# VH-VL binders against Small ribosomal subunit protein mS42: the designs that were tried, part 3

Target 1, 220 residues: Small ribosomal subunit protein mS42, of Schizosaccharomyces pombe (o74379)
Amino acid sequence: MSFQQRFARALDVGYKNFLSKDAVRNIFAYDNHLRGLVQKECKIHQTPYRVPSDLMVQSASDPARANLFNYSSQLVNHDFFFSGLISPERPSADADLGAINLKPGIDASFGSFGELKSQMVDVGNSVFGDGWLWLVYSPEKSLFSLLCTYNASNAFLWGTGFPKFRTNAIVPLLCVNLWQYAYLDDYGLNGKKMYITKWWDMINWTVVNNRFQATRIESL

## First folded at step 1 (VH-VL)

Design e8 (framework fv_ebrasodebart)
Fold by ESMFold2-Fast, scan of step 1:
Structure e8 (fold): chain C 220 residues (1-220), chain A 121 residues (1-121), chain B 108 residues (1-108)
Amino acid sequence: as target 1 above (220 residues)
Amino acid sequence: QIQLVQSGAEVKKPGASVKVSCKASGYTFTSYGISWVRQAPGQGLEWMGWISAYNGNTNYAQKLQGRVTMTTDTSTSTAYMELRSLRSDDTAVYYCARDYRVTTYYGMDVWGQGTLVTVSS
Amino acid sequence: QAVLTQPPSVSVSPGQTASITCSGDKLGDKYAYWYQQKPGQSPVLVMYQDSKRPSGIPERFSASNSGNTATLTISGTQAMDEADYYCQAWDSSTAHVVFGGGTKLTVL
């Protein structure tokens, strides 16, 4: 299904107490615009149209395709952001179970979920310009940590990028969109703290836990 | 609909142990944690600790570490708090409270009615 | 270690705005929670995550949290609002929940 079809309910009604339907529509309009730009770049570089994640990986090391990388990376980041949220159509009681399962690791890395939240709000609020804040896991260090990426950059290629060049791998588990187009309409220019605070309430921790559990299988 | 129902008042002698129960109904017990909070007569609220109904993990207040044990029985949707080596200054109303999972570890949105524990000779 | 300080009492006339403060080092970087307790009753959560109201709590209740101080504000205070109010936060030094000492609100 298309991105818009997968998140049709959010486009229709928004995320109550987090993102208005107008804000969601604006983000989706930008997502659609980026898909048009991807198609244009694919034509220019004679690259077959593929899913954004494939285009992102294939263009990452080619300076001549920097635009294709930026546009496809941003589309991947949009998907990761929205897929980590509790659906407005079907709020899940099971979302809480993931948080309980993650508690020992979060406590070891940050002290508590409360401290993680405080750090995400502080770190995210301190980002100058546009970017993304990620919760990541390092299997080598057995530690959760926070990572900021700027503009359209992502945590998927940071330390886990190309198999040939992977050294100190990290795995992204969760992200929040800190571009102005995401929060400006509902929260204003100085509203990052409130935006991230309300985003926290929408996290689907079962999704986060499933992503984390996948790293444990690979570490065996 | 959603409620926490605690066991009845207890009178104990110094040096004894007390075990208070907290039976949950109206929600999925294993999706939430239970915090225990006590209040001595005329005094403020004092947090004792927290237990996960999902996996039994606990986090106890430092000053009660070694004297308190929290457990759950998922088959009966019941949480328990046992306090050992009781002293007269353990006289208090003991509350269980539901931990709010999605937004915080420690927000307490539903409270039991309280259990008065009196420690006296 | 006591990290949250509340005034022991606040008095307000009916219809006036009551403000109850809770002070702690860098409290604005943490979430603050507020509980109302009437004599002989269990506490009731009235505000969570700094400024959010649970279902059933009147719009007269609002709250903020910034810098070192969280504030519970009750607009148009009514006789029924008379109670003890407790703030709560997470204590980063012990990794435990901590309550403020409580504030007795008198509506006269």
Scores: ipSAE 0.000, ipTM 0.420, lowest interface PAE 16.1, mean pLDDT 83

Design e9 (framework fv_ebrasodebart)
Fold by ESMFold2-Fast, scan of step 1:
Structure e9 (fold): chain C 220 residues (1-220), chain A 125 residues (1-125), chain B 108 residues (1-108)
Amino acid sequence: as target 1 above (220 residues)
Amino acid sequence: QIQLVQSGAEVKKPGASVKVSCKASGYTFTSYGISWVRQAPGQGLEWMGWISAYNGNTNYAQKLQGRVTMTTDTSTSTAYMELRSLRSDDTAVYYCARSYRVIYDSSGTYYFDYWGQGTLVTVSS
Amino acid sequence: QAVLTQPPSVSVSPGQTASITCSGDKLGDKYAYWYQQKPGQSPVLVMYQDSKRPSGIPERFSASNSGNTATLTISGTQAMDEADYYCQAWDSSTAHVVFGGGTKLTVL
């Protein structure tokens, strides 16, 4: 399914107590605009149209394709953000039950889910300008941590070296969109703290848990 | 026990379409992708494309773009691959394979740790 | 599209070491993967991320990847190792998986 079809209910009714339908529509309009820009960049650079994540990887280290990278990366970030939310009509999973395989690591890294929430609110609120806040996992360190990326940058390619030469390989598990277009309509310029606080209640911990399990090829 | 079980052999005429299924069991279906790889008689392996069971995103081999469609049904843990406008050179064994995509390492790598048994598709008059 | 070149066949006596190469432009900067396929069977992953061995694969299988060449090495080769072997890497320019042409290993 398309991005709009997968999140059609959110586009129709918004996320109660988090994002109005008008805010969601504004974000989706921008997403559609970016998809048009990706198509144009693919034509300009004689690049076959592929899924945004592949275009993002292909263009990441090429300054001549910086626009293709930015547009593709932002589309990947949008998808990751919305797919980490409970649907407007589904009940929220209990964090302890939904996050069953990552809870020990979260407790070890942050003390509790409550402390993780507090740190995400404080760190996210302190981000200057536009960007994204990520919960990431380091397989090398067996550690969960928070990462801020700016503009259209992402945690998927953070510290973009070849895999053999990366010193801090990380796997993104969860993100929140901290661009002004995400929160301005409902929360205002000074409402980032409340926006992140309300976002926390919409996290689909089953999805986050499944993303963590996907990092472990021998977990089955 | 991790298993990928594919649908049975198909015989099709040129111009027809074929849809092969791949039922997964023994793991969390949405935690991995599924790739499709074919092998013509006496030939090597040819990657056809990949689908995310997590979000339904696809990446198809350029040679097959416009003729192939990959889908998943998470309620039944089943992946599907439909190939249209069949020609005689599409005669091959078609495999599904569990794929983990590692995009955070900048290589965009897929690897295939478990494979289905294969489905022979014969295209002849 | 990147091309991975393998010798079409390699022969070795039982108990000897078999070496199967896979060559591609700057392949050592990418991860290489290896699959074993016996006649009438599905491929089996035998090595991943250059040199890592999946659980269940014997220790006599090892691999390396440097410069332009990845190598699969089978020490103490046994009759049961007789199969076609395929290398795999990623072509970042097309965002596609690329397989080598395959090497038929004969143990005689």
Scores: ipSAE 0.005, ipTM 0.490, lowest interface PAE 11.7, mean pLDDT 84

Design i1 (framework fv_iratumumab)
Fold by ESMFold2-Fast, scan of step 1:
Structure i1 (fold): chain C 220 residues (1-220), chain A 121 residues (1-121), chain B 107 residues (1-107)
Amino acid sequence: as target 1 above (220 residues)
Amino acid sequence: QVQLQQWGAGLLKPSETLSLTCAVYGGSFSGYYWSWIRQPPGKGLEWIGDIYHSGSTNYNPSLKSRVTISVDTSKNQFSLKLNSVTAADTAVYYCARDLYYGSGSYRFDYWGQGSLVTVSS
Amino acid sequence: DIQMTQSPTSLSASVGDRVTITCRASQGISSWLTWYQQKPEKAPKSLIYAASSLQSGVPSRFSGSGSGTDFTLTISSLQPEDFATYYCQQYNSYPLTFGQGTRLEIK
């Protein structure tokens, strides 16, 4: 199923109290533009077109493929961001219910979900320029932490989800898009704090919990 | 059900410090922002600032140099201090709950009873 | 700061009338607007949140509409208990800002 097909309802109605349908459509137009750029880079490098996550992995260690990496990474980041949000057709999920296996670790690492929210708002608001804010988990340290990446950089290559590049690294669980094209239309240049505050209420904690549970299977 | 009860100084002289406390009963203190709002006699509402149970604060820039909001999570209380008061600070002061959580809606859904603070020589 | 301007500043109406109050933001705030009702000597009461969502316990004669910069609160059939001052408030950006208020008075 294509990216657009998987998130078709968000294109139709937006995310109430978070992102207007015009903002969602603008982000999706940019996503589609990036897919065209990926196809052009694949042709230049004589690489078969594959899903963006595979292309990102293939290009990550090759400076000659920096454009292919950047475009593919941004597409992966878009997918991770949107797949972490609740459906526009459904009300906000209870964090305690959805995050049942996360809670002990979040409490140990941050003190509470409320403290995590406060830290994500403050850290994200302090990010200079364009980037992404991630909640990550270290299986080796049994520790949750926050990570900022800039431009099209990502947290995936540090995690166990990409064992070809890293072991004993971090696993991304959740991210928020801090590029201006994500929040400028709805929130303005000085609206990043409110954008992140609104984003928090849209988090699909069941998805985040399931991502965390996957790391435990690898640890067995 | 959630109730907010507030108390503090009612009559102040210019240059003194305004101090008000708000206590939360019947509901969770954690997971919400807690705000102070004021209303001068016959005028509109002005947001002063908010605090999260962690102690993280946001202040109205117009008052930031004079205002401090603090929290006591063991008592489910939060407090407002406003330094160097003038006659312009005469107002009814309200504490209120900000609903950032759950339904994704932001609104002041529970309010304290209000405290009239008069600044006069 | 986002400036919130209400019109009219005051309005006289009769029981049974359809009343409309307008709120305009100095920049786009999407749907992040709350409407409050305040009676003399009392704390404000929330009526509408997210521009159009009715607060629990609020009569269905109250409705909100609008997005972006222009917002409207409508009372479809005014009742005696509705004579009060109404405020809009944006929560798009800090600092949180309120309109100057609209006083609804008996005709």
Scores: ipSAE 0.000, ipTM 0.414, lowest interface PAE 18.8, mean pLDDT 83

Design i10 (framework fv_iratumumab)
Fold by ESMFold2-Fast, scan of step 1:
Structure i10 (fold): chain C 220 residues (1-220), chain A 122 residues (1-122), chain B 107 residues (1-107)
Amino acid sequence: as target 1 above (220 residues)
Amino acid sequence: QVQLQQWGAGLLKPSETLSLTCAVYGGSFSGYYWSWIRQPPGKGLEWIGDIYHSGSTNYNPSLKSRVTISVDTSKNQFSLKLNSVTAADTAVYYCARDFSDYEYVWGSFDYWGQGSLVTVSS
Amino acid sequence: DIQMTQSPTSLSASVGDRVTITCRASQGISSWLTWYQQKPEKAPKSLIYAASSLQSGVPSRFSGSGSGTDFTLTISSLQPEDFATYYCQQYNSYPLTFGQGTRLEIK
């Protein structure tokens, strides 16, 4: 299933009270543009990799492939963002019940889901320029925290390609797109705080919970 | 493998309350929407409503005033109550799991209960 | 409510035949359509979801196509166990709605 096919319902109707149909269409048009740029870069660099996540990982440490990294990383970020949202025609999941395995750690790290929401809104609203806000988990430290990345940077690389004995590995669980193309149409230049507030109601906590549970697998 | 088993009342009189329960075995109850669908004898399928494991419900507007769906997460069960039944409510009632190959798209049904025939007769 | 209309309402075919059933939505539903097979006195069985994705365990002779408002289910070489009633269902919008069914009968 292509990215457009997997999220076709959102493209058709948008996300009620969060992203209009036109906003979703504009984000998807940008995603398609990036896929064309990735194809061009793959031809230039004669890479055997075709999937955005593989391209992102394999280009991450090579400054000569900075464009390929940026384009493929942004595609991975788009997928992670949209796959963390509930269906546009369904109600929001109950955070406490959907995030059953997350709750003890979230309570310990932030005090409550309400406090996490407040911190994400405030931290995200304070981001200057374009980027992404992530909820991440450190298995080694048993710590939940917030991470900002800028432009097309991502939180995935800390969990996938770091040297064997580093203790600062993190796993992304959730992200929100803080690029202007994501919120300008519906919220305006000064609407980032409301955009993040509305995004919170669209989080699929079952997905976030499942991502967290995957970090607890004893064998790879 | 996931299996749904259902039970409840078979013969009702007009004005009574229909009550059915569905139990989920062999798979996770949490993280899914669970639906009730009915089929009058010799006719097509009608969606009644769904419930998320949290207790959040959606109902078909045609039945909303009479229908209640509830969950018992400790038993991996969900139940249907339909008030003030009439002969038009005679149908086979099915419970089903809402399937998604992605967690965000719900409403396709991959596993179904065996069905319960409910007859409303005067 | 989105109305789902199937055609034909019934058809007769022989083993080995290629059969096609169509389903039309009263408004756009993107690809959010499932096809079910139902045999007498049994629960429906999911065949195709997202208009064209084959459900696990379903024979490859079944295929689905279409988007928007017009959809088709095709059985490339009909087998004896395929005689049943087939339903389409949209899951784009609440309430979820089904077509009236197409009865596939032995010729």
Scores: ipSAE 0.000, ipTM 0.445, lowest interface PAE 14.7, mean pLDDT 84

Design i11 (from i1 with heavy chain L99H Y100E Y101W S103L G104Y Y106D R107A Y110I; framework fv_iratumumab)
Fold by ESMFold2-Fast, scan of step 1:
Structure i11 (fold): chain C 220 residues (1-220), chain A 121 residues (1-121), chain B 107 residues (1-107)
Amino acid sequence: as target 1 above (220 residues)
Amino acid sequence: QVQLQQWGAGLLKPSETLSLTCAVYGGSFSGYYWSWIRQPPGKGLEWIGDIYHSGSTNYNPSLKSRVTISVDTSKNQFSLKLNSVTAADTAVYYCARDHEWGLYSDAFDIWGQGSLVTVSS
Amino acid sequence: DIQMTQSPTSLSASVGDRVTITCRASQGISSWLTWYQQKPEKAPKSLIYAASSLQSGVPSRFSGSGSGTDFTLTISSLQPEDFATYYCQQYNSYPLTFGQGTRLEIK
């Protein structure tokens, strides 16, 4: 299913206590704009139109395709952000699995989920300009940490090769969109702290847990 | 060593507003859902609603039109207001700590002492 | 809403007895069920979470089993301090719901 089809309910009603339907529609309008830009770049570079994640990986090392990378990376970031949220209006049917395998590691790295939240709020509020805040995992160190990336940069390609050469690589588990287009209308210029605080309540911990579990199968 | 202490109204008349407050001591207020649960005399437990320290709330649909839960993060307190009370609202009211939705640990691991609220004319 | 039904509603037992209490959910809740013990004039105390995981400080004579819709709380050798009312509670979906309770009385 398309991005819009997968998140059609959010587009219709927003996320209660987090993002208005108008804010969601603005983010989706920007997503559609980026998809048009990706299609244009694919024609320019004679690259077959593919899913954004493939285009992002393929263009990452080519300076001549920097636009294609930026646009496709932002689309991947949008998908990762929305797929990490609980369904609008009601809890996810999969919520029963929760953060079952994350708690020991989060407790060891941050002290508690509450401390992780406090750190994410403070770190995210301190980001100057536009970007993304990530919860990431290092398989080789067995440690969780926070990572900021700016503009359209992402945590997927922030290590030594991904996924094939994951030695010293980090694995993203969760992110929050800190671009002004995400929070400005609902929260204002000084509202990043409240935006991140409200975002925390919408996290789908089953999804985050499943992302973490996937790292345990291939620990290279 | 986390403890919950609660206080508020004991005796109410029909149509009045029930108001109770719960304070959290000895641990982090952040990262947990905080719930209100009631128990009418001689009956079972009924979940009223919960709140996250951000102010995000969930309410039991049976009480949604009359209930408000709020938080004061500066004091590590959360409060229950139930308007338009009737004799059916007579119960012991408990505040309790829940972890997070779907989190591995238990649903309610720490409870307040309880507050008896009686609604009579 | 998910309805939780406990059986029996009350039972009488003697110290040393093996006691079994059952809880049934009206729809599947995986293992997202907690058992509580409540003594007169006191708040409930959590005994078992995730259907079978024993809470810290709870004696090993308490055990839980089950998944899906059928759950059991067992006390292998009843002690004097175990006479209380027991409740099951699902945390699979909102609203959170409790069973009606099982009153365990001295024979």
Scores: ipSAE 0.000, ipTM 0.409, lowest interface PAE 19.3, mean pLDDT 83

Design i2 (from i1 with heavy chain L99T Y101R G102Y S103G G104L Y106D R107A Y110I; framework fv_iratumumab)
Fold by ESMFold2-Fast, scan of step 1:
Structure i2 (fold): chain C 220 residues (1-220), chain A 121 residues (1-121), chain B 107 residues (1-107)
Amino acid sequence: as target 1 above (220 residues)
Amino acid sequence: QVQLQQWGAGLLKPSETLSLTCAVYGGSFSGYYWSWIRQPPGKGLEWIGDIYHSGSTNYNPSLKSRVTISVDTSKNQFSLKLNSVTAADTAVYYCARDTYRYGLSDAFDIWGQGSLVTVSS
Amino acid sequence: DIQMTQSPTSLSASVGDRVTITCRASQGISSWLTWYQQKPEKAPKSLIYAASSLQSGVPSRFSGSGSGTDFTLTISSLQPEDFATYYCQQYNSYPLTFGQGTRLEIK
């Protein structure tokens, strides 16, 4: 299934109380534009057209393919962002209930989900320029933390480059898109704090919990 | 265990269309590129093209004008058609899974049994 | 197209020998190279991916090294079942290309 097919309902109706239909359509139009740029870069560098996550990893260490990396990384980030949201018409789940296996670690790392929310709002609002804010987990440290990446950078490759497998790496669990094209139409240039606050209500904590559980299975 | 089974044309005359099908059993069809590779008798391997489960294709430029690869996701199958065959197209044809693992790997890790296609008058 | 050139095209060796096969790419391919083993009338079997990573179930006597344009496959102590044709393949750039093959024969 394509990116637009998987999120067709969001494209049709938006996310009530979070992102308007027009905002979603603009983000999806940009996503589609990036896919065209990826095809162009693949042709220029004689690289087989593959899924964005494969192209991102393949191009990450090659300065000659920096554009291919940036475009494919941004597509991966879009997918991770939208995959972490509740379906447009579904009520948001209680964080404690949806994140039942995640809760002890969040409580230990941040004090509570309420405190995590406050920290994500404050840290995200303080990001200068365009980027992404991530909730990440370190299996080695048994620690949840926040990570900012800028422009098209991502948490999948942060600090580890091309590891053979995810041993001793950070694992992204959740992200929010802090590029101006994500919040400008609905929130304005000075509305980033409210955008992140509203985004919090749309988090699919069951998805986040499942992402965390997958890291535990891999380590065992 | 994931297996690829292939079937289709064996003996063709010049100018005919070669048609082969590959079916995927015991594993997921989605998330992989699926390739066709050929090997003329006594010669090396030549990549023909690949297809993603979405239907997106890549073709070897040397064959692009004659080759079509298609996918049937409901049957977990993909197919090769090669138009206007000549004796130079005589080869064993293989289907293969092209897999990418996060980190470092990409390889043809699972291959079909091969199909000998002979083009003669 | 990226041309992959193997050397030698054939070699003869005895059981217990250390054997090396080389593969050269006409342009840089980083580590995006796979080595295959092919026995008569059989499909190729992948041995090593990403230039140096051993495929599951492949004996540890096989190893790969190299990056950029020069790559080597090594068999540390040749066994009777290792007599076969070996191919390198790049997956850095379109179209995907294979070396011409190296035939390993019993001495």
Scores: ipSAE 0.000, ipTM 0.441, lowest interface PAE 14.3, mean pLDDT 83

Design i3 (framework fv_iratumumab)
Fold by ESMFold2-Fast, scan of step 1:
Structure i3 (fold): chain C 220 residues (1-220), chain A 122 residues (1-122), chain B 107 residues (1-107)
Amino acid sequence: as target 1 above (220 residues)
Amino acid sequence: QVQLQQWGAGLLKPSETLSLTCAVYGGSFSGYYWSWIRQPPGKGLEWIGDIYHSGSTNYNPSLKSRVTISVDTSKNQFSLKLNSVTAADTAVYYCARDFRPYSGSYLGFDPWGQGSLVTVSS
Amino acid sequence: DIQMTQSPTSLSASVGDRVTITCRASQGISSWLTWYQQKPEKAPKSLIYAASSLQSGVPSRFSGSGSGTDFTLTISSLQPEDFATYYCQQYNSYPLTFGQGTRLEIK
């Protein structure tokens, strides 16, 4: 299933109280533009990889493939962002249950969910230019923290490493898109704070919890 | 340490489907490509294909029309199916972890499964 | 597809000898090459990655060199356990391809 097919309902109706259908369509138009750029780069580099996550990983360390990395990374970031939102197809379906399971860890790291929200709003609003704000988990430290990445950079490349060195890695759990194309239509140039505040209400904490629980499976 | 165990069909007739499964123990399934490699008796190694934990696959063009690799992340397993087998498909089949760090350094295949001899005979 | 060609296909040597195995790629692969050792009825073992980096646990008598199209595996002082078949493999592009192998035999 394509990216557009997986989020077809969002294209039709948007995300109520968060992103208009026009804003979603503009983000998806940019996503489609990036896919065209990826196809161009794949042809230039004669790579057999076609899936954005594969392309991102394979191009990450090669300066000659910097464009391919940037475009594919942004596609991966789009998918991670939308996958973390409460679906318009299934509104209210158990989205908050994951917050119950995350509460002890969030409380230990930030003091409360309310404090996490406050910090995400403030940190995200302080980002100069375009980028992404991430909630990440460090298995080594047993600590949740916030990470900013700029332009098309992502938290996935910090979240993995050799299995022997995973204790020094971070795992992305949640992100918010802080590029102007994401919030300009609905919130304006100075609307980043309100955008993040409204985004908070759309977080699918069950998805966040599922991502967190996956980090805890290390052996049979 | 991470270990791979594989199982599946050993003796097949021409036209049948080869099916093998590989299970991962002692480590994370996520963040790696998982590969199938074969070796006909007395010959060299041939890469069949790989799969990422997300389900994304890459196949050797020589086998693409006949091969399917799939994952079951809940069981830390991945599987190989090869359709329409012939005597040319007689080989020891290996599963292997393909650890590619984001630095672009490829560590090669490590670990490998124990190997499964598949014989195709009339 | 990138074709990997090893030379020689077979080599006879004595314990203590310095042996050299060569691998040539049909097109440039930078340093994206791994060397493997395989003993009879066993899975291959990775020795060298990125053309010249020694795998953890592999004896220092093994070394790799080369870039682009021409690569070399050297064993500085051959030991009894080193008699095996050696393979090079490129990971520059799909499909991943191996050399035909070099069989190292007792003289």
Scores: ipSAE 0.000, ipTM 0.426, lowest interface PAE 18.1, mean pLDDT 83

Design i5 (framework fv_iratumumab)
Fold by ESMFold2-Fast, scan of step 1:
Structure i5 (fold): chain C 220 residues (1-220), chain A 123 residues (1-123), chain B 107 residues (1-107)
Amino acid sequence: as target 1 above (220 residues)
Amino acid sequence: QVQLQQWGAGLLKPSETLSLTCAVYGGSFSGYYWSWIRQPPGKGLEWIGDIYHSGSTNYNPSLKSRVTISVDTSKNQFSLKLNSVTAADTAVYYCARTLYDYIWGSYRSFDYWGQGSLVTVSS
Amino acid sequence: DIQMTQSPTSLSASVGDRVTITCRASQGISSWLTWYQQKPEKAPKSLIYAASSLQSGVPSRFSGSGSGTDFTLTISSLQPEDFATYYCQQYNSYPLTFGQGTRLEIK
């Protein structure tokens, strides 16, 4: 299904106690605008339109295609962000088994889920300008950690999910959108800390665990 | 006021299948994990498994080959089937609600329990 | 699997006594332990979660302490209604496991 089809209910009702339906609609309008920009860049560079993740990987090493990279990367980041949230269809139904399987690793890396939450709020609130905060996993180190990327940059290119740029260093598990267009409408310029605190309550830990478990198996 | 009511089973012969159902009244069925726990006469408690309303299950490895837990969300019910019973399966069986605390990454307690069902396995 | 061992298996006490029950995990479980009270022919009732947090509606004479592998349940001034069997349960890892129980009897 398309991005909009997969998240159609969020457009109707928003995410209760986290993002209003107007905020969701504005983010999705921006997502659609970015898709138009991707199509324009594909025409300029004589590139067939492909799914955003493919375009992002293909453009990542070419400075002449920096716009195509930025637009496609942002679309990938949007998808990763929204797919990590509890569905507004049945908020309680999306509550999480995955946290049980993640607990030993989270405890070893951060001390507790509560400590991870505190660190994500503090680190995210400290980001100056626009960007993304990621929870990532290093299979080599058996360690969870936090990573900030700025503007449209992403954590995927250093993970095993994208072979062209793999270093076997990190795998992204979860992200929060820290661009102003994500939180200004509902939280204001000084509301980033509250936004991240409310976002925490919306995390779908089953999705996070599924992403983590994928680091343990060969799927290709 | 949340209430859990159980029915099924009773007296079984060795090799038969144990079947119990638990119905939830007075509260939301969705958003919780629903567990089965048993207690042999004069002994302690043993966790059997749990199920989320989506149908996702966790089983005690000691029972995994014989246990199936299923859910009927239209009736707010969940059920336990235990195959190939022996005298060692004689116990009081409880259904219970488990509130998942994802901030801590775990279940804190079983807060509502069914009345219990005595299952006796004898020839 | 994480094995939970309680000590003692039984004890006798009088109303007004201070009683202590211990629980030991075979592996570190941080603070992820619940204490239950079970009266004859009834389902268990949760008393303490996260090793030391009192469940709502439970009298303040009950307290829990410990972390890692060693945990204690204390009843500061025993009341007649407290004579029961007590169980610890870890929720650090699946499968969820209980101690064997401690039976608290009238002297």
Scores: ipSAE 0.000, ipTM 0.416, lowest interface PAE 17.3, mean pLDDT 83

